# Designs tried in a protein design chat: VHH binders against q9x234. Part 22

Target 1, 288 residues: q9x234
Amino acid sequence: RTFSEEIKEELVNVPFGSREEVISELLGFIKARGDLDVKSRHIVFSLHSFAASRRLLNLMKYLSKPVSEIIVEKSHNIKKRYIKITAEYSESFMVIEPFFDVALFVSFLRGLFLSGGSMTNPRYHYHLEINLFEEETLALTRKSLKDFFNINAGIIELRNTRKLYIKSIKDILVFLEAIGVQRKLEEIDRIVTERKVIGDVNRTVNFIEANAIRTANSTARQIRAIELIKENMGLENLPEDLRRVALVRLRNKELSLRELGKKLNLTKSQIYSKLKRIIKIAERFGDV
Short names: E, the ipSAE of ESMFold2; O, the ipSAE of OpenDDE; V2, 0.75 times the mean of E and O plus 0.25 times the DockQ between their complexes.

## First folded at step 5 (VHH)

Design m55 (framework vhh_lunsekimig_d3)
Fold by ESMFold2-Fast, scan of step 5:
Structure m55 (fold): chain B 288 residues (1-288), chain A 120 residues (1-120)
Amino acid sequence: as target 1 above (288 residues)
Amino acid sequence: EVQLVESGGGVVQPGGSLRLSCAASGFTFSSYALSWYRQAAGIERELIASITRGGSTNYVDSVKGRFTISRDNSENTMYLQMNSLRAEDTGLYYCAAKYTGYRWSAQDYWGQGTLVTVSS
């Protein structure tokens, strides 16, 4: 089962509100995945979710609207199965204004998500999207998400497909709670918390490791430079101030520049400058 | 404990005005979106006006320009100012509060209704 399907299974059992709310939810189903044939008085739904199909049948039963056909079919282009549901068209399906108030809008969103929505497992990416083919309905839905819930949704068009998407985990959680997700919300929060803890730990470890490596490489370069001078010239041939720094560094490989400076009564900057000069001298004798 | 109480209904002549009030108690009023619904004899209850937590308003076409919804969070009260009343505006007017916070599982609340009669 996909992560989206698990969310949708929970939505099947959301209690019905007013008749207007039930019609608004059905309108969401229609706008996302319903093919309307007005002349024959039929609506055909092609759903990829068994949970969405069960919810749709429950909505139709509540509204006393007959379903004429239910077929489970296999797509020839992919291995995915889909459920084809054919129902009589009713003008009552299209008279509700789902953007008029929050209750109607929430019901509409639930229908949209069940019929044409998906969410990526939050272990990988924070991404929720809804297929919405009508440009006007998509624009109104995006506006209403902002107006009612302060949700910032983006729009994507790809190969004759229009989608509304949400990438902010805070906005995704508000959206899911609004449409009636409860148990799955707890699981998502746990995953998000786990990811943040792992991310924070990994960032901290990487920072410490990177700093340790840079420090070790710097110290190793300094020691290599001093050894090259020792082998090729002799430390006794360095100016006294550089010779003192070279000897103290060799005897105290574990000390920071600040601690070396304290031993020699020099600032960190002065130690750095003298070690840089030592390295430059060593370059005459090999790679450092 | 939790209550929504409508008031301000009555009998009015066509072209007249009425102001409905909905007083809330027992819950955090400012966390709720608020709506007015109307039920006429033999007709299903319909949503006529709503107001969000932030004060954005929406109206059904038949009342646009005639009705104004407003809220006063300090008094825990919602209002519906009804102007240029018509015979078809006759009905029971219900106020409703819908939770719009993160915890949607919070309960929605309904009033018992107030009668508006536009005579003649």
Scores: ipSAE 0.000, ipTM 0.147, lowest interface PAE 17.6, mean pLDDT 78

Design m56 (framework vhh_lunsekimig_d3)
Fold by ESMFold2-Fast, scan of step 5:
Structure m56 (fold): chain B 288 residues (1-288), chain A 120 residues (1-120)
Amino acid sequence: as target 1 above (288 residues)
Amino acid sequence: EVQLVESGGGVVQPGGSLRLSCAASGFTFSSYALSWYRQAAGIERELIASITRGGSTNYVDSVKGRFTISRDNSENTMYLQMNSLRAEDTGLYYCAAKYTGYRWSYQDYWGQGTLVTVSS
């Protein structure tokens, strides 16, 4: 099972609130996945989640609304199976204004997420999205996420898809808590915390180790260059300023460039420049 | 107001011990992951020890076995017990509280730092 399906399994168990809240959740299912046939007085739900299907059936049972047909079909466009549920249309399905208050809106969001939503496993990427084709409803949902929860959601229109998305882990956690996720929220928080701690430690260790290795390699290269010159031409044949630097480096192999400069009354940059010239001279005599 | 106040820094000889304290006020301490960072002259500030809300600890290799981080949620205080101190442990030690939960107020807090000098 996918990470999204695990979240949806938990949402099946969220207790029902008021009748208005239950209708608002059903409206979320309708807006994301419902096709209304007025002439036959039927509404068809096309769902990609077994958990969402069970929740929908529980909502219909609570509202005493009959379900006439349940079929499993294959979607050509997304290459996935979906569950098709047909129910009698009732005007009572459309009487709720889900943007009126926070409780109605939260129920509506739960319906939207169950029927049209998905979340990527937070071990890989922080991404939550909802497929929602009706432009007005999508715009109102985005606005209400900002107004009620200070969630910054984006909108993507792509070939044959229209989506609302949230990329901030903080906003995703707020969203999941709002719709009734509990156990999975604790799991996500644990994963995020563990990954952040491990990442910070690894970054620090890599920085220290890389810097020490770089410094050791640089110093070793400088000493090798000076030894090559000593063996092949003699240090006495270096220009006076380079000879002084070479001798001080050989006597003080553990000192930094700044510390070497202090001994010769030279800046770090001046010492570096002179050592670079020494290395260039040594290249004539071997690999440095 | 929100505050993290470090104490316990000072001058100590190599092989000695120090205990740093970080006292927190103005926020829900138990909801935060807590860390000690160290900054020496010329190097990046580094994470040396951390403790999660649940009490799990993590240490950078250079201090593993020598340093111990702990927290007391009843007193809103975090500690760093430093044993077998070395010259390379010299630096400014900062405590940090980082929010890793699911609440609306995501804000990290930092102390002002306390100086630890290991010298003969």
Scores: ipSAE 0.000, ipTM 0.107, lowest interface PAE 17.4, mean pLDDT 78

Design m57 (framework vhh_lunsekimig_d3; at its last look DockQ between E and O 0.63; V2 from the best seeds 0.00; counts 0 for: pae E 6.8 > 2, SAP .705 > .668)
Fold by ESMFold2, look of step 6:
Structure m57 (fold): chain B 288 residues (1-288), chain A 120 residues (1-120)
Amino acid sequence: as target 1 above (288 residues)
Amino acid sequence: EVQLVESGGGVVQPGGSLRLSCAASGFTFSSYALSWYRQAAGIERELIASITRGGSTNYVDSVKGRFTISRDNSENTMYLQMNSLRAEDTGLYYCAAKYTGYRWSPFDYWGQGTLVTVSS
């Protein structure tokens, strides 16, 4: 339902590669959300995503590793559920080195994102983050993102929280493609394109408005505008406040805007505003 | 460290055969597509044969029916069987590995090359 969950639903269907790739993806789950019980030699995963839970179970099936317990709970303190999955621990899961082989690294990233990651809907802001408490793993992940993909990730370190984050939309798209997102990339591309087009249109409109302000400061253009209105519409059909300004400007062609303001009991900014409106009306009838 | 080492090159008469090998280390061999390139004097490297992770092969027209690419994932080795060799096959032969397909891959890995000379 959330934007992040839609991404995670797509990742469930990413085909498995080699056995080592599958173990590397599992290591991502372990590093983000795994708790080891040393005495029983089991790992308990605490997940908040049903998609992530389904993917984890699929990984365990592929590896022929039994899952001894699956519990779905709602938190008594908040309206959130979590899924606890208990599986047998193997030290071979921890020996995989995902940071030096790009095939293993992208699988590891997928596991990290599924278990501990989220992305803001790009309609609002560009932000992707992963909860990753272990300092060495977080540092190696950041370094490998730069080395393999030229992704510039940041780190947030608080007393009890460590997060890796990405804010560049270019870097976010590279990250998502690397971990296997396809259809959601099309949606994100459309949103980014729409936001860029809207931005370009707004800059063009602002430029036209700035030019109109500059024209209001030119006496020749002010008089040209008033003459166009007189010839095509008649000054009597202007709003009364604009008509007064137009008449006084015509009768006092040599006065500065400051001096015109004094004659009309208007501030400098008020006279600019009225002359800008006059020029805008005149532009309907010709070049000013 | 990633390493690709070619072997099996040499001097052979026209019509003869050679088998090239490419031994790989330092990466998950079974996860990569593999290729043979050749470079004749004075020209750029030319792709001549490729094999996917799943074993599907592709060849350039000039070597179809004469060359066979194969891979042995248990030995981390790729092969090129070269039959009915011609003078135009003379050149330096390179192996290459690329992680591609569904996921983005930043790298092509290359060997140093093995020389094949077809002369009488």
Scores: ipSAE 0.042, ipTM 0.567, lowest interface PAE 6.8, mean pLDDT 82
Fold by ESMFold2-Fast, scan of step 5:
Structure m57 (fold): chain B 288 residues (1-288), chain A 120 residues (1-120)
Amino acid sequence: as target 1 above (288 residues)
Amino acid sequence: EVQLVESGGGVVQPGGSLRLSCAASGFTFSSYALSWYRQAAGIERELIASITRGGSTNYVDSVKGRFTISRDNSENTMYLQMNSLRAEDTGLYYCAAKYTGYRWSPFDYWGQGTLVTVSS
């Protein structure tokens, strides 16, 4: 289970508030992952999270809105699954103004995060992002994050991708607490404290042994890349040769590339090349 | 624009009754916990009664059995029915709305207050 999925699993259990809040959360799902078919009067949700799918079905049940179809689909060439949920369009799905007050806004954020959001394991770096393709909705969401919570969110725009992102751990914690995360916040705080201690030690040792720290940082980058793949794709979906290298690296964090190579009957250069490929694959899921 | 407007205050004799109303606009009334506070001369504002989003109520001991808090989400109005009034119930009564959906709430809304005087 990915770090994002663990957060989303906790959000499934957030109690329902007012009817307006439930509709605002549903609007968040629609804005992140809903395709409106005007001709057939259906909304199609394509979700990569089982937790998000369960929450969406619970919202629809609370609002007494019919769901006409639920399909679990997988790509022809990739062992990735997504859940396709089809619901009949209703005017009530679009009635609420999610930026009206803080109650509607946090419900909207919860829907957005469940449907189109992800957070990198804070052990590696601080990054939370939400896919939001509508320019106006993205701009209003960014403004409301600033106005209500003093959260400074950035925007990434690439050819077919628009994302809202938060890099500050302080802002990420405020965001997660606002949408209803509790237990995972304690875990994140422990990781943040651990990282600060490690960072302080690394900075101190840099005055003494720059080369050893560069090696440790290189090893940390390799481990971070492997964990990003584990969290977002699963190590079983790596090519066999890369999967073997990833597993041996994780089990033997203290070993040099030469020592890892001996365990796999590979040269230092071969191990380096394979780890470099692993890092390149991980770049799809976050900054490595 | 957020507004909470209190009404129903006045002068009554001990043992009398008053009903206070708090009319709300500019926010999602049904999503907020609601409260009545009282401020007497020289004393800090104190919580008298509260009602949760779900309708669960809580009262300070001095008013239990005499005061009843209620809410009408369809009318965006909160009420405080005050029975068996005593001289010590005299004060400015404020309504308040608080969003409680996260650990801290930076958004508490307050009314301007309504005066209740119990005069023997």
Scores: ipSAE 0.269, ipTM 0.696, lowest interface PAE 4.4, mean pLDDT 82
Fold by OpenDDE, look of step 6:
Structure m57 (fold): chain B 288 residues (1-288), chain A 120 residues (1-120)
Amino acid sequence: as target 1 above (288 residues)
Amino acid sequence: EVQLVESGGGVVQPGGSLRLSCAASGFTFSSYALSWYRQAAGIERELIASITRGGSTNYVDSVKGRFTISRDNSENTMYLQMNSLRAEDTGLYYCAAKYTGYRWSPFDYWGQGTLVTVSS
């Protein structure tokens, strides 16, 4: 059971609003997964979700529109089931304009998501998408999402498919809430919170680790430099201040620059500067 | 285009009555909760009455028993019957509509307001 299907299952139980809202939701199904046969005056919905199918049937029942056929086809891929629902087409379904009324638009979005939508498990990444082929509908949906909800949705055209997508978790949450998700929304919120915490911890740890590594590398370089000088010119030939730092560094390889400074009654910055000078001298003799 | 147009405001003596109307267009009226707000001079706008999609009404204490909110979905019109008007009822009255199908609603629709003046 996919994360998307869990959401859709919850949506099956969203109470119906006005007749216009119900029609608007049906319109969402039509636009996303409906194939209209004008000659026969039938519409065929091709759905992958049982929950979506149940919802569609409930909508049709509410509207007193009989379903003529339901076929479940097993695709070659055991994981992909197609449910084909055939119903009589009514022009009344297409008269609804869901893009100018929040109530209708929300219902429309619900239909779109149920029929053609998916969401990734937020534990992995944030992504919600709706398959929608019609360019005009995509554009209007995108615009209305922005206008009504301040949601920034993108459109992707891949091969022969078009998709609307939302990547912002904030926007995804608003979207889901708008279309009637409640319980699952709470779960998502928990997951997001957990990820944030984990992410912050990991970032902090990584930062600390990175700094430690840098420091270690720096220390190693310092030691190599000093040793190289010792081998080639002798430490006794260093300026007195540099020699002191070099000796203390060699004797205290584990100490930080700050700690070295304390030992020599110098600031971290002074120690750093002197070590840089030492390295520069060492570079005369080889790679440091 | 969504429109809410208030009417029925005017000047009335204390103890008098007015009936405000809010004519709605451009949205599914029956799917929205409706409210009346008022704003007196120098005071913030306040909710005074509301009616749900199902017809349940709620009033602030100051207008309870005197004002009656109602809706006619067939006419896309909301009403406010105001009886026993007082000087303190003077203000600009606004009609508002809010989608309440779900917990979250992006915004309310508002009218331009109608002025009610209660003066002797």
Scores: ipSAE 0.670, ipTM 0.860, lowest interface PAE 0.8, mean pLDDT 90
ESMFold2 (binder alone), look of step 6: mean pLDDT 80; pTM 0.794

Design m58 (framework vhh_lunsekimig_d3)
Fold by ESMFold2-Fast, scan of step 5:
Structure m58 (fold): chain B 288 residues (1-288), chain A 120 residues (1-120)
Amino acid sequence: as target 1 above (288 residues)
Amino acid sequence: EVQLVESGGGVVQPGGSLRLSCAASGFTFSSYALSWYRQAAGIERELIASITRGGSTNYVDSVKGRFTISRDNSENTMYLQMNSLRAEDTGLYYCAAKYTGYRWSPMDYWGQGTLVTVSS
């Protein structure tokens, strides 16, 4: 798979937030690759990513919006496969304004990237781009990237397409973190660190700081979930395997998932799965 | 309006101590990871110390054992206790906050800087 597709596979698993956030993400899909036919009351999505297609179907399911047609076709011109998804148009898809609220904006960015984004493998070039044809939406997206995240995006305008692009590795990392990339950022961290010259301490330390913040956010969420369960139902009412994970996490707040897994004789993926289930249980009792 | 305001800078002699403060307003302070950066004449801005939402701290080697970063969420203030100051510590000191309160939404805020001069 391409490096972009690997990132998009991770984004499929980002938990849904509020209904407004889900609609904002759907709006991102529409603005990047949606063809809105108001007269027929249909939206047609043409996607080159199977991960993006699965995410879109999950969004439509969450919103209880019917999908009328799914077709997998191979483009005659470029010899690539693409997925066409047809869904009934709803005016509610256009009501949300993703540019005034940071949570709505990052959901919108995730949709844009899934639908029309790509990133070059950072071992070769630092380059991320998003297709975004509407001039007004592109201008507002660039402004909000600058205002919310201090990201400087450039514009490429060609005959039948417009693109936002980001070439700064610092800005790319902020962008990927904002839309919910976590695991793939570990690989990017390794590549970026390996490419730094001795004496470029500020750039290396800034990157490490970004990773520490992501880990702190994830760990804090896990601990909040465990504490909510402890307060509302008691840890003893969890299945044995989840209870063991919860207790070890509480006693070892500083450890990575791999290190926690080592203590329980579990893989990083196994412990992540169990913590994800703990968070799901905790959602019954409050925000995590 | 989001603001980070540094204070506590000044002129000190080598071996002296100084405490910098960074007062925050206009955002949920406890949701942010916080950092101190410095910029010396002719040198790029350098991250010297950071503190996560959970209270975990990190320092560059040149200040380890001499500087201590801390936060007081009740006062919306971050501190940098600077001990055993050296001429090389001279520079403009900036506080920064990186948004971590929502899983999806990193945002960075910067203060205006406070000057620390270690001389004489």
Scores: ipSAE 0.000, ipTM 0.126, lowest interface PAE 15.6, mean pLDDT 78

Design m59 (framework vhh_lunsekimig_d3)
Fold by ESMFold2-Fast, scan of step 5:
Structure m59 (fold): chain B 288 residues (1-288), chain A 120 residues (1-120)
Amino acid sequence: as target 1 above (288 residues)
Amino acid sequence: EVQLVESGGGVVQPGGSLRLSCAASGFTFSSYALSWYRQAAGIERELIASITRGGSTNYVDSVKGRFTISRDNSENTMYLQMNSLRAEDTGLYYCAAKYTGYRWSPLDYWGQGTLVTVSS
């Protein structure tokens, strides 16, 4: 499937938090793809993602809300299939305020992205977008992205559609991490790092035999520090520059600092400094 | 709107026990990593114990084996069970909640502190 669908497949497995978080995620589905029929007390979801459909069904099951109908239909104007899910409307779906609590907001964003979002393969273009027709919700979502995550989202309005978009790879990575992407986030970071390194000259370096034990011990300490941060605060709470270094170090345990620096477009001194800062942060959580 | 309220502090003899509670309201408790910090006279606030969203715990060396951090997401409450208390455990104990999905937000939440005095 598409790159977007691969991301959405991973999001299906994000653990459910509180009932309020589950409702907030459902609200995201409603705002992006839910057609509300107040007369019959039903919401109709038209989803192009099978992963999003499975996640929605799991949310409804958690909330003990019956799904009245599931139909797989073909689009009239394109060759794409979509899943139409009909569920009973509940006023409780609308009492959540997703814009003032960060945990509720990331759940809301996950629902929005699953139902109306897409991301271009970062190998070709840095672009993430979410279809969101309601003006007020779109404006509040953009503001909350800026306030909670310092993400600068743009708005594009076309004849019959409205979208939020993010073009900065830094902001895209923060967004994906916030909604619960892990495995795909590592893949994206690798692709981004490789694209930057491609502009560099061929690397022909000798590994250092003298100090190999010191290097291994230093690397072990760095990995221990990163694992302590991961377990105690989450790598996502590190400054972006430190988080990228931590992720690349964990993925490339055998590489020298110079080699890691090349993967991140950083000098040996820059990556060394950042790893030292990571170790200092980890000291708050234990002996490193 | 957001509140963290500590309770359970008091005066105990060396070797005694106390259980601190931190009751949370106004935010989605289960999504936060939680910690206990201690501030002793003449020392900056230090991290004593933490528990992740997934339940993994970590402790500063001086309290390992004596203190136990836990969380009850259904009650929106975090606990610190303190056993074998020593004079050096005296201080103000603060609970803290950190969202583990953002980096710039000032939305880390702190309680007002509860005093623990290990007397004599």
Scores: ipSAE 0.000, ipTM 0.199, lowest interface PAE 16.7, mean pLDDT 78

Design m60 (framework vhh_lunsekimig_d3)
Fold by ESMFold2-Fast, scan of step 5:
Structure m60 (fold): chain B 288 residues (1-288), chain A 120 residues (1-120)
Amino acid sequence: as target 1 above (288 residues)
Amino acid sequence: EVQLVESGGGVVQPGGSLRLSCAASGFTFSSYALSWYRQAAGIERELIASITRGGSTNYVDSVKGRFTISRDNSENTMYLQMNSLRAEDTGLYYCAAKYTGYRWSPYDYWGQGTLVTVSS
């Protein structure tokens, strides 16, 4: 099963609250995936999630609204199955304003996520999105996410689609918590904590290793270069400025470039440049 | 933004009662498992009582039958009713909202603590 489907399976068992909350959740299903035929008084849901389909049927049962058709169909464009559910439309579904009451808004978000939402496995990327085609509803949903939960959602408008998305893991966790995810939140939190610890450990190890290599390569490499020159051509055959630096470096192996510069009345940059030139000469005689 | 504020602590005689409250704001209270921890001088912080999202309660043996944990999701508040208090119940009582159920997580929330002193 997909990661999204695992989250949705948990949401199927969220207890029903008030009748208004149940209607608000149904409104979420309608706004994300409902095709409304007012003349025939029917609404058709085309759902890609088996869990979402089960939840929708439970909502309709609670509201005592008949379901006239349940069909499992195959998409022409993608070779995936989807569940088509036809139910009687009622004007009572439209009287709920889900944007001004937190309990109604949470129920609405649950419906939206079940019918039109998805989340990428947090082991790979932090990304949650919801398909939401009505511009006004999308704008109000984004505003209410900010107002109630301080969630910063972005909007993507593609040629034939509109999407809300959340990329911050903190905001994603708040979202999932709000709609009733619990056990899957514990799993996600463990993954996030594990990734953060591994990332921090890797960054720390990489920094220490890089610094040690730089330090070892700078001082030990310089000394090795000077010794190779000494053995193969003699330090007396270096230009006088390089010979002075080589000798002082060999006699003072523990000093920094700045401290070496002070002994020779040279800047750190001047010492570095001369040592780099010495290393280049030594490359003729061996691995440096 | 996230706040857990404990109240109801104080000085009480052995055999007395106190009711602690933990008021929460800035997160979805109903989605969290909630706990009371106690920190006594020279002793590590210990779990005293917990309540799950569904209302199931658990207690450490030393308080079982004397303490009752409850939650009110409409008020975003958790309570600890403490009866038949003993000198060993003295300590700082911390409210905790546990996201994962593990002992630490950046998404776990803690209050500042409220002092309970049982004096005889």
Scores: ipSAE 0.000, ipTM 0.112, lowest interface PAE 21.2, mean pLDDT 77

Design m61 (framework vhh_lunsekimig_d3)
Fold by ESMFold2-Fast, scan of step 5:
Structure m61 (fold): chain B 288 residues (1-288), chain A 120 residues (1-120)
Amino acid sequence: as target 1 above (288 residues)
Amino acid sequence: EVQLVESGGGVVQPGGSLRLSCAASGFTFSSYALSWYRQAAGIERELIASITRGGSTNYVDSVKGRFTISRDNSENTMYLQMNSLRAEDTGLYYCAAKYTGYRWSPIDYWGQGTLVTVSS
């Protein structure tokens, strides 16, 4: 099997969490590979992964949703086999907001990766991508990857495709661990270690992540910046307006910039600007 | 303000036991994954034990069966029960908290460290 298929085989066995998490994972399948026929009230999935197909059928079974048809077909142009699954559309598929809760978001990501994702064998280069044709979903997924996990995902838009991609090995490892990959992570880490050094190596975790230029507006990046300032100069040495923002962010990690702004009588843009200044100050003390 | 304060470190003979505590304040403790890191002389910090928001635990091979990590959300405290201590367990032990709970994600909060010395 391909490297991607080996990862997907492991994901088939991830235990089901709450009902909401199962629905969120199904939404990921729908957003990447679901074609909704409104008149017949059916969703058609065209999947190239047998592992993804088994997982989808297990999700439908858990939700007690009938599958109308399963066809295995070959593409005339590419000569690859794919599995076409037809299932009845249900209103329950649309009730989940996967972008506000980490558990719902990782379930959503697992569905996206299974249905539309692939990873290149790390022996050759570091590349993970997800096909996401709907622009709003792609934008929200990219934002949530940055907000929850400090993952910097890029966008590739070609004539007939739209893709989200990750090229940083650290970001790829965070992504794969988040969606439930375990055994394959050890293999990937060994390959990465072999590529970086010719001899024996020790695994270490640094407080400060090195050699990463990060975008402002990530909650994780904001918190790391504030902590670096706290340890190296003390928050008391920040201008009063920046100190207030730093303290409120530390106490309220789950709040959006708009909600933080309400606590301080500032707009989202004003909060963002002040956090950007805090990050710039923190750059003196390490990578943020 | 946000704080993680470690306690329980000290000097113990090989085969002895210690219980480390990490008291947290200034954030929603139950929403964070928590970890213990160890730093020996001349070596970078290493993750030795972690506990997720839901209570699932993970350990490095060298401490499996000897160390137990736990959390008490009602007391905003994380613990590390260390049994059958060895000379190689000597080091500074750091409490760490992060919002995501994933190994490769950055740490949000660090404690100041507590020293454990195992000597004969």
Scores: ipSAE 0.023, ipTM 0.422, lowest interface PAE 6.4, mean pLDDT 80

